# Designs tried in a protein design chat: miniprotein binders against Uncharacterized 14.6 kDa protein in sodA1 3'region. Part 20

Target 1, 131 residues: Uncharacterized 14.6 kDa protein in sodA1 3'region, of Leptolyngbya boryana (Plectonema boryanum) (p51586)
Amino acid sequence: MQTLAQMDILVVDDDPDTRDLLRFMLEDEGAIVTVAPNAKEALSLLERELPKLLVSDVAMPEMDGFELIGRVRELPKGETLPAIALTAYAREEDRQAALRSGFNDYLTKPVDPLELIRLVQQYCLAFPPDA
Short names: E, the ipSAE of ESMFold2; O, the ipSAE of OpenDDE; V2, 0.75 times the mean of E and O plus 0.25 times the DockQ between their complexes.

## First folded at step 13 (miniprotein)

Design R10 (from R4 with A61S; at its last look DockQ between E and O 0.94; V2 from the best seeds 0.86)
Fold by OpenDDE base, look of step 13:
Structure R10 (fold): chain B 131 residues (1-131), chain A 81 residues (1-81)
Amino acid sequence: as target 1 above (131 residues)
Amino acid sequence: STVRITIRFEGDDPEQLRQAVEWILRIARYLGLDVEVRVEGDTVTIEIRGLSPRQAKAIRSWVRIIARYLGLEVRVEIEED
């Protein structure tokens, strides 16, 4: 429905099915989606160019999402980059952990693509593209 | 150039099967796709028609995710309409 037109989104998840699904669903709404299979590659991409929104799994091998967002917050303009965590747990302490680590919001797995789209729409409204 | 996807979930917990159907229907309906659901014993068959190849790939990914989450056995078949 093109509700996310021209919105640059980076999706980080070690699961290829998740990457493929979220890419499709977000692009179907008009977003410009880049995917990364791990935090290291994501960080490399982020160092080159910041998206409008970061969506990242937290439980990734080698470098998890908590460490990733920490590194992102140290980048120029990375301190204000909207970021959503994808977590396996729905407990309040898990939500707080994501927020404390630097994420702005979180969604539980399995990620409902429609819920993600709705959340991303909110961020699009809150942080419209620069003129 | 459209395809049909047939999804078969198998499990002994009817609630898990119900949840699987619900998850799949949410995406299928959002995409405006025709869906049929059949329940036969411990097997649920979901048939979605009129998909683009890209939609079919996405649905397959979603099916895999849901199957793993619910611990269900799943078979997916994609064929041209």
Scores: ipSAE 0.874, ipTM 0.945, lowest interface PAE 0.4, mean pLDDT 92
Fold by ESMFold2, look of step 13:
Structure R10 (fold): chain B 131 residues (1-131), chain A 81 residues (1-81)
Amino acid sequence: as target 1 above (131 residues)
Amino acid sequence: STVRITIRFEGDDPEQLRQAVEWILRIARYLGLDVEVRVEGDTVTIEIRGLSPRQAKAIRSWVRIIARYLGLEVRVEIEED
């Protein structure tokens, strides 16, 4: 069964391998996936329409994921948008930084796509937005 | 149309080679794909059959991510099945 059928997910990561892998794996579960290679393009997409979930790399050039999530939280209905950080760092300091910045959860790189699917399922299915 | 992907990892740390194989097998099993693994000294060869082109692209992306993370040398070939 497709557990993410028709669920809108935005994936932001400057690594094309990560974008290709995560888009395929989430689409294989039925999700509608949009990808962005940087935070600027991600913000343009988010200002037009919010997905059900944001998955974003933290370490991006120019605008990093911490700045991105801060801006997302200022958008209409953006304060409650579930957001998962992708981070290379597993230190407690880095975990706390991601959560204080506004992300709801995190995954350590390399991102196991099956762990991402499981985490996404928790957020998309457990907290459906009002419509 | 289906393709076959052949992945060759090389490294002198057998735990990293085993980890790479495990990560590939997890995805292949999730996708319901047939997999053959061959071990020759410091080289592991993984062959996966019956993939769609989209599945092969995704697995190639995962393989590149794994190789960079573990510091393994890798070669990937995609052929008509």
Scores: ipSAE 0.793, ipTM 0.904, lowest interface PAE 0.5, mean pLDDT 88
ESMFold2 (binder alone), look of step 13: mean pLDDT 85; pTM 0.846

Design R7 (from R4 with Q19R; at its last look DockQ between E and O 0.95; V2 from the best seeds 0.85)
Fold by OpenDDE base, look of step 13:
Structure R7 (fold): chain B 131 residues (1-131), chain A 81 residues (1-81)
Amino acid sequence: as target 1 above (131 residues)
Amino acid sequence: STVRITIRFEGDDPEQLRRAVEWILRIARYLGLDVEVRVEGDTVTIEIRGLSPRQAKAIRAWVRIIARYLGLEVRVEIEED
């Protein structure tokens, strides 16, 4: 089905398998997916144009997802950009860390692509495209 | 134009092997793909048929992720259907 039709999503993860998987699964639902292998490239993309949703790994070399989301929140209109963290840990303190850093929600790795799709669907409903 | 993917997980923990199958079946079933599972000792073989090349690439990626997460050895073969 095409539940995410026309939704622009940026996926940031240093693991190429994760990028390949999530790109495919989200595009299969009709999303327009861009992927970035690191936070630096992601930030460059975000500075040019904001997606409807950011999905980012937190544990990345050089610049982690916590720093990335901090930078994003400083961008014009970046303060309201929905963002989901991908974390290795499922503990409540880890969830709180993601939220405190600026993410709106989180998913634990390995990322269940079906869980991500469902979560993205919720954000699509909550934040419909601008009229 | 369709391909078949054969996945072989190997490990001495049957619970980990079970979990691997579970993870793979979730995505395969979501995509409406035909799946067959065989268990032979410490090896689990999953065969998925009728995949597009793009689906096969995605499933291979998922398989590798799951293998790393569960600490399993894995072999993946993709061939024309």
Scores: ipSAE 0.866, ipTM 0.942, lowest interface PAE 0.4, mean pLDDT 92
Fold by ESMFold2, look of step 13:
Structure R7 (fold): chain B 131 residues (1-131), chain A 81 residues (1-81)
Amino acid sequence: as target 1 above (131 residues)
Amino acid sequence: STVRITIRFEGDDPEQLRRAVEWILRIARYLGLDVEVRVEGDTVTIEIRGLSPRQAKAIRAWVRIIARYLGLEVRVEIEED
C-alpha cells in the first residue's frame, strides 16, 4: 500500500546503488523522493526547500553526514526536521554520536530498505503532510 | 512490459551466500514477486520473473550492495520476459 503518499523525502548517499534502491522503495510507498550524491548538493537543496524527512549517510567524502546535519540544524526551521542517519557501526557509542550530532534516529549499514520504510512510516505518523 | 532478472552469486562462504539469498527474498516478497533459487557448488543462482524495469533496477542495486557487503562475486543479467 502507499503508506507514504505525498511525503517529501531527501535521501543523501554517495553510493548510486543506495540512491537507486532507496528512491524506488520509498516512491513505491508513495513518497516524493529527491536524491543527492553528496552533502554539498544536499545542503544546497535543503537551503532552498526543506523536505518532511531527511535520510543521510554519515560516511561521505569531504563533508560527512555529521557536518551536514549540524548545518541543517542551523537553517530556518531546520532544527525540527526529522532526520535518520545511515551508519556503518552499530555500537552504542556510534548511536550516541549520531544522536548528539542532531539526527533523530539511525540505521546500520547495509541498510535494509524495509527497515528504513518502517522507520520512515513512524515519522510520517508523527508529522503528517499538509493537505 | 515485464523483465526477468538473473543473479549469480559466487563465494567460498556458504553462510554469506545464504545471507545474500535471504536479503533478496525479503525484497522480492515485499514486491509480491516469486523467486527461484538454485545452488550449484559455490554458485547460487536467483531468478525473478515478471518485474517492471523499475523493480529490476532496484533489485539490481540491492544485489550490488549485498555483494559488496558480504564480499561475494556477482553477475546480474536483465532480459525481456
Scores: ipSAE 0.763, ipTM 0.887, lowest interface PAE 0.6, mean pLDDT 87
ESMFold2 (binder alone), look of step 13: mean pLDDT 85; pTM 0.847

Design R8 (from R4 with R29E; at its last read DockQ between E and O 0.92; V2 from the best seeds 0.86)
Fold by ESMFold2, fold request of step 15:
Structure R8 (fold): chain B 131 residues (1-131), chain A 81 residues (1-81)
Amino acid sequence: as target 1 above (131 residues)
Amino acid sequence: STVRITIRFEGDDPEQLRQAVEWILRIAEYLGLDVEVRVEGDTVTIEIRGLSPRQAKAIRAWVRIIARYLGLEVRVEIEED
């Protein structure tokens, strides 16, 4: 059963294995997935068209995920875009830092794709895609 | 057509080898795939059959992520099934 049909998701991560894995797993559930290898490319895509959900690595070279989400929250309609951080840091302070930066939720690395699917499904139920 | 993936993890920490196996088994079960696991000393071999090429690429990506995170040596072979 595909549970993410018509869910537009942007995945941002500088690791090509992570992009390949997450794209496949989300598409296998019916999502429409765009990938970006860095924050600058992601921001360019987001400025042209917002997805339904953003999934972004935090630790990226040059522009990190904290700067990316800060820019996103200042875009038209970007203030309410659901966004999930992928972080190496599991401490409570790190969770609070991700939320203060503008992410709605986070997952610790290595990102189990099944946990990501479960979390994305929760956002899909809360904000169902348009027909 | 379907493919078979053979994954060999090697490492000196049996807890990390067990964790790697568990992560692979969960994704394989989710995808409805047949899995065979063999333990041979400090080497664990996982064979998964009946994969599409897209599934094999995804599992290889996950395997490489796991190996880097846990510090395990890994070899991956993909063959026509």
Scores: ipSAE 0.824, ipTM 0.918, lowest interface PAE 0.4, mean pLDDT 89
Fold by OpenDDE base, look of step 13:
Structure R8 (fold): chain B 131 residues (1-131), chain A 81 residues (1-81)
Amino acid sequence: as target 1 above (131 residues)
Amino acid sequence: STVRITIRFEGDDPEQLRQAVEWILRIAEYLGLDVEVRVEGDTVTIEIRGLSPRQAKAIRAWVRIIARYLGLEVRVEIEED
């Protein structure tokens, strides 16, 4: 299907398998996907142009996802950018930590790409592309 | 120009093997791919046919993720149909 047609998504994860999988699955739904292997590169991309949605691993070397989302929220228009955290922890306190850090939502690893697609679809409806 | 992927999970915990199959089936079924599963002792073999090269790459990535998560040994083979 093409449920995410023209949706610009940035996926940040230090695992190349995760990047490959999520890029494919999201593109298969028609999304325009950019991937970054670390938070530094992601931030550089975000400073140039904001996507419609950010999907980021939290446990990354050098700069983790919590720091990344903090920086993003300081960018122009970054304060309202929808962002989903990918984390190894499924506890409620971990979910709350992600939300407090600035993420809008949360998925546990291993990331079920079908769950991600469904979640992204919800955000697409909530934040439709500009006319 | 389609390919077949053969996935072999190995482990001594049958529940982990079951979970691995479940994870793989979720994606395969979503993509509308035909899947065959065989269980022999502590080895599960999953064959998926009619894949595009891009699909095969994605599924291989997923297989590796699942193997690491479940702590299973895994072997993946991709060959042209």
Scores: ipSAE 0.868, ipTM 0.942, lowest interface PAE 0.4, mean pLDDT 92
ESMFold2, look of step 13: ipSAE 0.814; ipTM 0.909
ESMFold2 (binder alone), look of step 13: mean pLDDT 86; pTM 0.852
ESMFold2, look of step 14: ipSAE 0.810; ipTM 0.909
ESMFold2 (binder alone), look of step 14: mean pLDDT 86; pTM 0.855
OpenDDE base, look of step 14: ipSAE 0.867; ipTM 0.942
ESMFold2, fold request of step 15: ipSAE 0.820, 0.817; ipTM 0.916, 0.912
ESMFold2 (binder alone), fold request of step 15: mean pLDDT 86, 86, 86; pTM 0.854, 0.855, 0.856
OpenDDE base, fold request of step 15: ipSAE 0.865, 0.864, 0.865; ipTM 0.942, 0.941, 0.942
ESMFold2, last read: ipSAE 0.817, 0.821, 0.807; ipTM 0.915, 0.917, 0.911
ESMFold2 (binder alone), last read: mean pLDDT 86, 85, 86; pTM 0.855, 0.852, 0.858
OpenDDE base, last read: ipSAE 0.867, 0.864, 0.866; ipTM 0.942, 0.942, 0.942

Design R9 (from R4 with A67R; at its last look DockQ between E and O 0.92; V2 from the best seeds 0.81)
Fold by ESMFold2, look of step 13:
Structure R9 (fold): chain B 131 residues (1-131), chain A 81 residues (1-81)
Amino acid sequence: as target 1 above (131 residues)
Amino acid sequence: STVRITIRFEGDDPEQLRQAVEWILRIARYLGLDVEVRVEGDTVTIEIRGLSPRQAKAIRAWVRIIRRYLGLEVRVEIEED
């Protein structure tokens, strides 16, 4: 079954291997996936059209994921966009900082793509693609 | 067409080797691929058969991620036909 059919997802990560892996795994479940290699390109895409779900690395050069999500929450209709953080930070304080920055949830790197799919599916059930 | 991938992890920490194997097996089993695992001392060899080119690309990406995060020595061999 294509559990993510018709879900537009934006994946932001500066590591090309992570982008390749996550795009394939999500597309294999039926999602429509757009990738961005940095926060600036991601923001340009988001200003044109919001996806149904944002998945973003936190530790990116130049503009990190905390700044990205802050900018996203200022966009029209961006305040309610579901967003998942990908973080290398292991301390509970660092994880809580990601949530306080505006992300709805998080996963610790290296990101097991099956755990990401499970979490994405959870948000798709909560926010179906037609509204 | 189909591809065969052979992945060899080498390392001194058995928990890291087990974790790398588990991560590869989870993806391969999710994709329904034929897998064989051999353990010889500090070396683990994983052979995956019947991959599409897209599946092979994804697994190579995952192997590179695993290598960087665990600091393992890894060698990948790919055979087509």
Scores: ipSAE 0.788, ipTM 0.894, lowest interface PAE 0.5, mean pLDDT 87
Fold by OpenDDE base, look of step 13:
Structure R9 (fold): chain B 131 residues (1-131), chain A 81 residues (1-81)
Amino acid sequence: as target 1 above (131 residues)
Amino acid sequence: STVRITIRFEGDDPEQLRQAVEWILRIARYLGLDVEVRVEGDTVTIEIRGLSPRQAKAIRAWVRIIRRYLGLEVRVEIEED
């Protein structure tokens, strides 16, 4: 209950249902959520202001999440931005691919919103919002 | 409002059906919603009551996601109060 208050989160996913669901669930916990339908728009947002956490789909058209996180890591202060990948595959190889690309963690699709909330809570504790 | 989710089990993977039901129930319960599950033959009906418009939208989105990934035959009915 409001465990993510004041936490800025950017959710990137080409599926509008995923964006709507995750935004709702995270906002219900008090997070300040911004959504982007693709990596290009996400990058534009990130270049202007970094959130506390990035949640991104990996399998997106045009620019996938792996490329996105690579670009993010090149941004000022983007090197340490916590980032969670949303992947369609649960194999260890896929997890390693996400981590090697620059993500800090991963969740498999369909994303269980409660699992995401729990994971985000951990990051909130590890990297609390500035007072 | 009330959302009724009907899942028909006709040769589908029983584990997928179980998982779908579990996912829906957990979110509904997390949101503090009144949930009832009924099993009639090969049909599972999940009835969620007391939803706000935003909650209903979220639940519908979740069901659509689940349906796409699990390939289940799912019907969603909305009853307005």
Scores: ipSAE 0.754, ipTM 0.879, lowest interface PAE 0.5, mean pLDDT 89
ESMFold2 (binder alone), look of step 13: mean pLDDT 85; pTM 0.843

Design ctl (from R4 with W23S I27S Y30S L31S W62S I65S; at its last look DockQ between E and O 0.11; V2 from the best seeds 0.00; counts 0 for: pae E 7.8 > 1.5, placed apart)
Fold by OpenDDE base, look of step 13:
Structure ctl (fold): chain B 131 residues (1-131), chain A 81 residues (1-81)
Amino acid sequence: as target 1 above (131 residues)
Amino acid sequence: STVRITIRFEGDDPEQLRQAVESILRSARSSGLDVEVRVEGDTVTIEIRGLSPRQAKAIRASVRSIARYLGLEVRVEIEED
């Protein structure tokens, strides 16, 4: 039984390879994955409907992930939306920056599938899909 | 065009090898991809077929990250399917 069955996840990353990888991994666990190539498109999607989980790159050219999560937290029900940051660095300073900006957790690139699925599973359990 | 990725994990710790394999299989099998696993001594070989070149490239990067985390040696090859 797939652990992320019917879980709506939005993945935001300007790198198409990363989007392909994350989609592949998450859909394999049964998640319903939507991808956005930039923060602007992500916001448009989020304004229409919030997913169960947001996974976003922080280092994006036009609008970075820190600004994105800030905008998300201002949306209706956006305050409680679980969000994971994708960061190039694993330093404590980077972790703190992600958390201060509004992310709930972080993952270091290149993404470890084991860490990704385990972390997403935590949020699936903590925030189960509506029946 | 689709490609095949061949991943070879090497290590003397069976538990670490298992974790590496489990991580890859968790992402690949239920997606309908053709996946094969072979165990030869301290080497585990995973072959995944039917991937786009971009998907394979992304997986390669992730696999290298896993190997580093688990302290495993890894060899990854991507070739036309």
Scores: ipSAE 0.016, ipTM 0.305, lowest interface PAE 6.3, mean pLDDT 84
Fold by ESMFold2, look of step 13:
Structure ctl (fold): chain B 131 residues (1-131), chain A 81 residues (1-81)
Amino acid sequence: as target 1 above (131 residues)
Amino acid sequence: STVRITIRFEGDDPEQLRQAVESILRSARSSGLDVEVRVEGDTVTIEIRGLSPRQAKAIRASVRSIARYLGLEVRVEIEED
């Protein structure tokens, strides 16, 4: 069963092993996954076309995920783009910081595949493509 | 071919060390992985077996991210089983 069929998802993480794992898990569920190794490349892709969902690591060199989401929220239709943060720590204060920066939700590392798929489904299916 | 990963956390803050270990154990137990833990003073060693190379590399990346966030030293080794 492909519960994410035709869902266009952008994954941003500077670690190639994490990008590979996340792409594998999401594509196995039918998603169309684009990956970016940093925030600047992610912004270039987002300016061309918004995905259905953004999944972004927070702790990235140069431009971190907090700055990335801030810029995304300034894009046309970017203010409502569902976005999930990947973080190494799950304190409530860290969650609140991510939400105030503009993310809709977060996942803690190491990523639990079942939690990833469930949360991605929640945001992709709750905000279906306008087609 | 399966691999094993050996993770050694070191630090002088017991709370941060505990949080790192708990994060790894939560993920490993939910996935049903074979995990052994040894505690020696300020050092905790975690060994996980039966992984694919892809899984082991992803765990290594996550573990390094966790250690950086919590201010811990970490050493990670991946070896053929």
Scores: ipSAE 0.018, ipTM 0.419, lowest interface PAE 7.8, mean pLDDT 82
ESMFold2 (binder alone), look of step 13: mean pLDDT 83; pTM 0.817

## First folded at step 14 (miniprotein)

Design N8 (from R8, 17 letters changed; at its last fold request DockQ between E and O 0.94; V2 from the best seeds 0.87)
Fold by ESMFold2, look of step 14:
Formats: sequence, C-alpha cells, structure tokens
Structure N8 (fold): chain B 131 residues (1-131), chain A 81 residues (1-81)
Amino acid sequence: as target 1 above (131 residues)
Amino acid sequence: SEVTIRIEFTGDDPEQLRQAVEWILRIAEYLGLEVKVTVKGDEVKITIEGLSPRQAKAIRAWVRIIARYLGLKVEVKITED
C-alpha cells in the first residue's frame, strides 16, 4: 500500500506552500514528516535526532542550503545522511555544485511532488553506498 | 465533508497555460480525482470535485507554486459540497 510507511523525513523550505504540498504528498505515502521553515530550525532538529532523509531548499535567507548541508555533514552520523537539494537551476554545473556541497541528489523547482516521491523512495528504501 | 476546488489561470502564453494544466492533471490522476478543464481565450478554468479538505489544501499550494513559477494570474476557491 503506502511506499514510505514510517520513514522519517525532514523537509526544509522557507516557502509555506512548498512545505504544505510536500508534507501532504509524503504523508499520503505513509512517511512521518517534519518541516522546518529555515536552516536554523532544521539544525536544531537534526542535532536532536536524525531522520532517514533530508530534503532541503538551497536558496534560503540567512543560512542557505549549502551551508546547512555542510554543517549536517559534521554531525555524528550526519556524514552518511541521504540528502536531496531543491534548486532553481538544472544545468550540470548546478548539479555538481550541489553534490560537491554534500547533497546526494537534487530536484529542480518547481518541485513536482511525484518526482520527489519517486526520488525519496529510491533513497529511503535503499542502503547508503558507503561500506 | 467533501470539497470542490475551482482554479482559474489567466495568461497571454498558451504554452504556460497548457503546462499549468498538465501539472495539475498529474497530481489529480495520482490522487484518483476527476478533473474538468475549460479553456476560453486567455483563461483556463479547472474544477476538481470530491476532495478531502487536506487534498484541497495541497492542490491549492501546488497551484500557487505553479502560478508564481509561470508568472500566471490565478484565482482559487474552495467550497463545501
């Protein structure tokens, strides 16, 4: 039935419409979704408990998603946390920038929630490749 | 308990209007919802009936995102059935 049942996902985006949409679509697939409106709140949540997956906007005021992922990679067990970037840019250079910053993958805005669900399924149902 | 969402996009580029409709149809199909689309000049009206309140709020969020991205004027109304 639900493909993301009991998967803990943190979604970080300063746009309330994006938070509402992505939360609903992922919860409809059975995920346990936490949302954060900025990187500061996201870090507070991540320092307390790591989810199975992080989905984060890049272009956020104050602390952007590149800085956020850099700090996440310094946390205990944060170095292997699967993370997907949400970016306005689709060129290969933009993909490489997201990967070099520490994200595992990216989606271009506007984020089609069906594309997000497919990508999340890939990461939440598979083990990390580091061994 | 069930609600209807009525969406009206206005724009001068038919391709942008087509793209908006396509994105809404994809989500509606995923949710198992039937969609009525009416096109008149620079306007597109989309009606979806039989939604839960949670579904309607999610579709409204997607509609707003689409409108901002494509630069379309949009009106959205949610009414109880």
Scores: ipSAE 0.822, ipTM 0.912, lowest interface PAE 0.4, mean pLDDT 88
Fold by OpenDDE base, look of step 15:
Structure N8 (fold): chain B 131 residues (1-131), chain A 81 residues (1-81)
Amino acid sequence: as target 1 above (131 residues)
Amino acid sequence: SEVTIRIEFTGDDPEQLRQAVEWILRIAEYLGLEVKVTVKGDEVKITIEGLSPRQAKAIRAWVRIIARYLGLKVEVKITED
């Protein structure tokens, strides 16, 4: 289907397989997907233009997802940008840590692409793309 | 054109092999693809036909992710139909 049509999504993950998979799955639903291999490049993209949704791995070298989201929240309009964390941690305390750092939600790895699509759909409904 | 992807998981834990199959079936079914599965000892073979090159690439990526997560050995072959 095309449930995510016109939705700009930035996916940040240092694993090329994850980037390829998520890009395909989200684009298959009509989303406009941009991918970044690290937080630094992601931040550069975000500083130029904010997407409708940020999906980011947390455990990345150099700059992790927690630091990335912190920087994003300091950008103009970045304070309200919906953001989903991808984490290896499954404990509630880890989830709370992600939320406290600035993410709105989280999914555990390996990321079930179908679950991600469902979650993104929810955000699309809550924050529909601009007409 | 369409392609066929052949996946071969190898491991000594039957539960891990089962999980691998489950993960692959999930995405394949979502994409409306028919899956053939053969289990033999410590090896599981999965064949998916009628894929677009893009679908095959995505599934291969998913296979590699699952293999790493479960600690399974995996071989993937993509051929044109």
Scores: ipSAE 0.866, ipTM 0.941, lowest interface PAE 0.4, mean pLDDT 93
ESMFold2 (binder alone), look of step 14: mean pLDDT 85; pTM 0.838
OpenDDE base, look of step 14: ipSAE 0.865; ipTM 0.940
ESMFold2, fold request of step 15: ipSAE 0.817, 0.816, 0.809; ipTM 0.915, 0.914, 0.911
ESMFold2 (binder alone), fold request of step 15: mean pLDDT 85, 85, 85; pTM 0.841, 0.839, 0.840
OpenDDE base, fold request of step 15: ipSAE 0.863, 0.863, 0.863; ipTM 0.941, 0.941, 0.941
ESMFold2, look of step 15: ipSAE 0.815; ipTM 0.911
ESMFold2 (binder alone), look of step 15: mean pLDDT 85; pTM 0.839

Design N9 (from N8 with Q16T R18K Q19E E22Q L33I; at its last look DockQ between E and O 0.95; V2 from the best seeds 0.83)
Fold by OpenDDE base, look of step 14:
Structure N9 (fold): chain B 131 residues (1-131), chain A 81 residues (1-81)
Amino acid sequence: as target 1 above (131 residues)
Amino acid sequence: SEVTIRIEFTGDDPETLKEAVQWILRIAEYLGIEVKVTVKGDEVKITIEGLSPRQAKAIRAWVRIIARYLGLKVEVKITED
């Protein structure tokens, strides 16, 4: 199925297996996926062109996802970019921390592939591309 | 051409091994493919046939993620059919 056809998604995660898995899952639904191995490269990409959705790990070396989303929110039109955090912790306090830092939503690791697709689908429907 | 992936988890806790199988079944469910599971002592073997190379690569990535999460030893072998 192609429920995410032509949707631009940026995935940021320092684990290559996570990048490979998420790229496959999202592309299988028709998304156009770009991956970045760290926050610095992600920010460089975002400064050039904003995707439709940002999916980012929070626990990354050098610059974590919380700092990344803060920088993104300072970019032109970055204040409204939908962003999903990937985190190892499932506590409500951790979800609130992600939201306070600037993310719109939150998924726990290991990321359930079906849950990811369903959540991304929701954002695709909620924020459709310009006609 | 189609490929087969063979997964071997090793661990001391049967419940952890059971959980690993459930995680693998999750991605298999999405792909609509059948899996063969064999349990022998502290070892679980999973075989999935009829995959594209791209699918097999994704499954291997998922397997490694699950192994690290659960603290299990894992071996993965991909062969052409």
Scores: ipSAE 0.846, ipTM 0.928, lowest interface PAE 0.5, mean pLDDT 92
Fold by ESMFold2, look of step 14:
Structure N9 (fold): chain B 131 residues (1-131), chain A 81 residues (1-81)
Amino acid sequence: as target 1 above (131 residues)
Amino acid sequence: SEVTIRIEFTGDDPETLKEAVQWILRIAEYLGIEVKVTVKGDEVKITIEGLSPRQAKAIRAWVRIIARYLGLKVEVKITED
């Protein structure tokens, strides 16, 4: 069963193991996954073409996920792009900071495989595909 | 084309080793696969057979993530069945 068939998803994380895991899980559900190892490369990809969903780590060297999402929200059509933060922070204030920065939702690390798929499906299925 | 992944966690804290097993079982549940677990002292050995190469790569990535999160030493071996 492929519940994310043909959904374009961009995954941004500086940890290669996290990129490998998330790509596998999302592709196993049928998604078309692009990965980026840092925010600079992610912005280059996003400036060229927006995915249906962005999944981004917060704690990245040089440019973190808060700065990344701020830049994304300034892009044409980027203001409405569904975006999920990957965060080590469980404090309510830290979670609220991720949402105020422009993310729509978050997952705490380590990312539970079942929760990842459920949340991604929620955003991909609840929002109409971009034309 | 099936492969076996063998995982060995080592650590001083039995509760931390137990948590590592629980995280591995979560991905096993997602994939619908059986896992063999052996616990001895400060070591846990986990064997998963019948995997595709793609599944084994994903589990290796997950295992490394969990080991770093929990501060455990880990060794991983993937062999063709």
Scores: ipSAE 0.725, ipTM 0.870, lowest interface PAE 0.7, mean pLDDT 88
ESMFold2 (binder alone), look of step 14: mean pLDDT 84; pTM 0.816

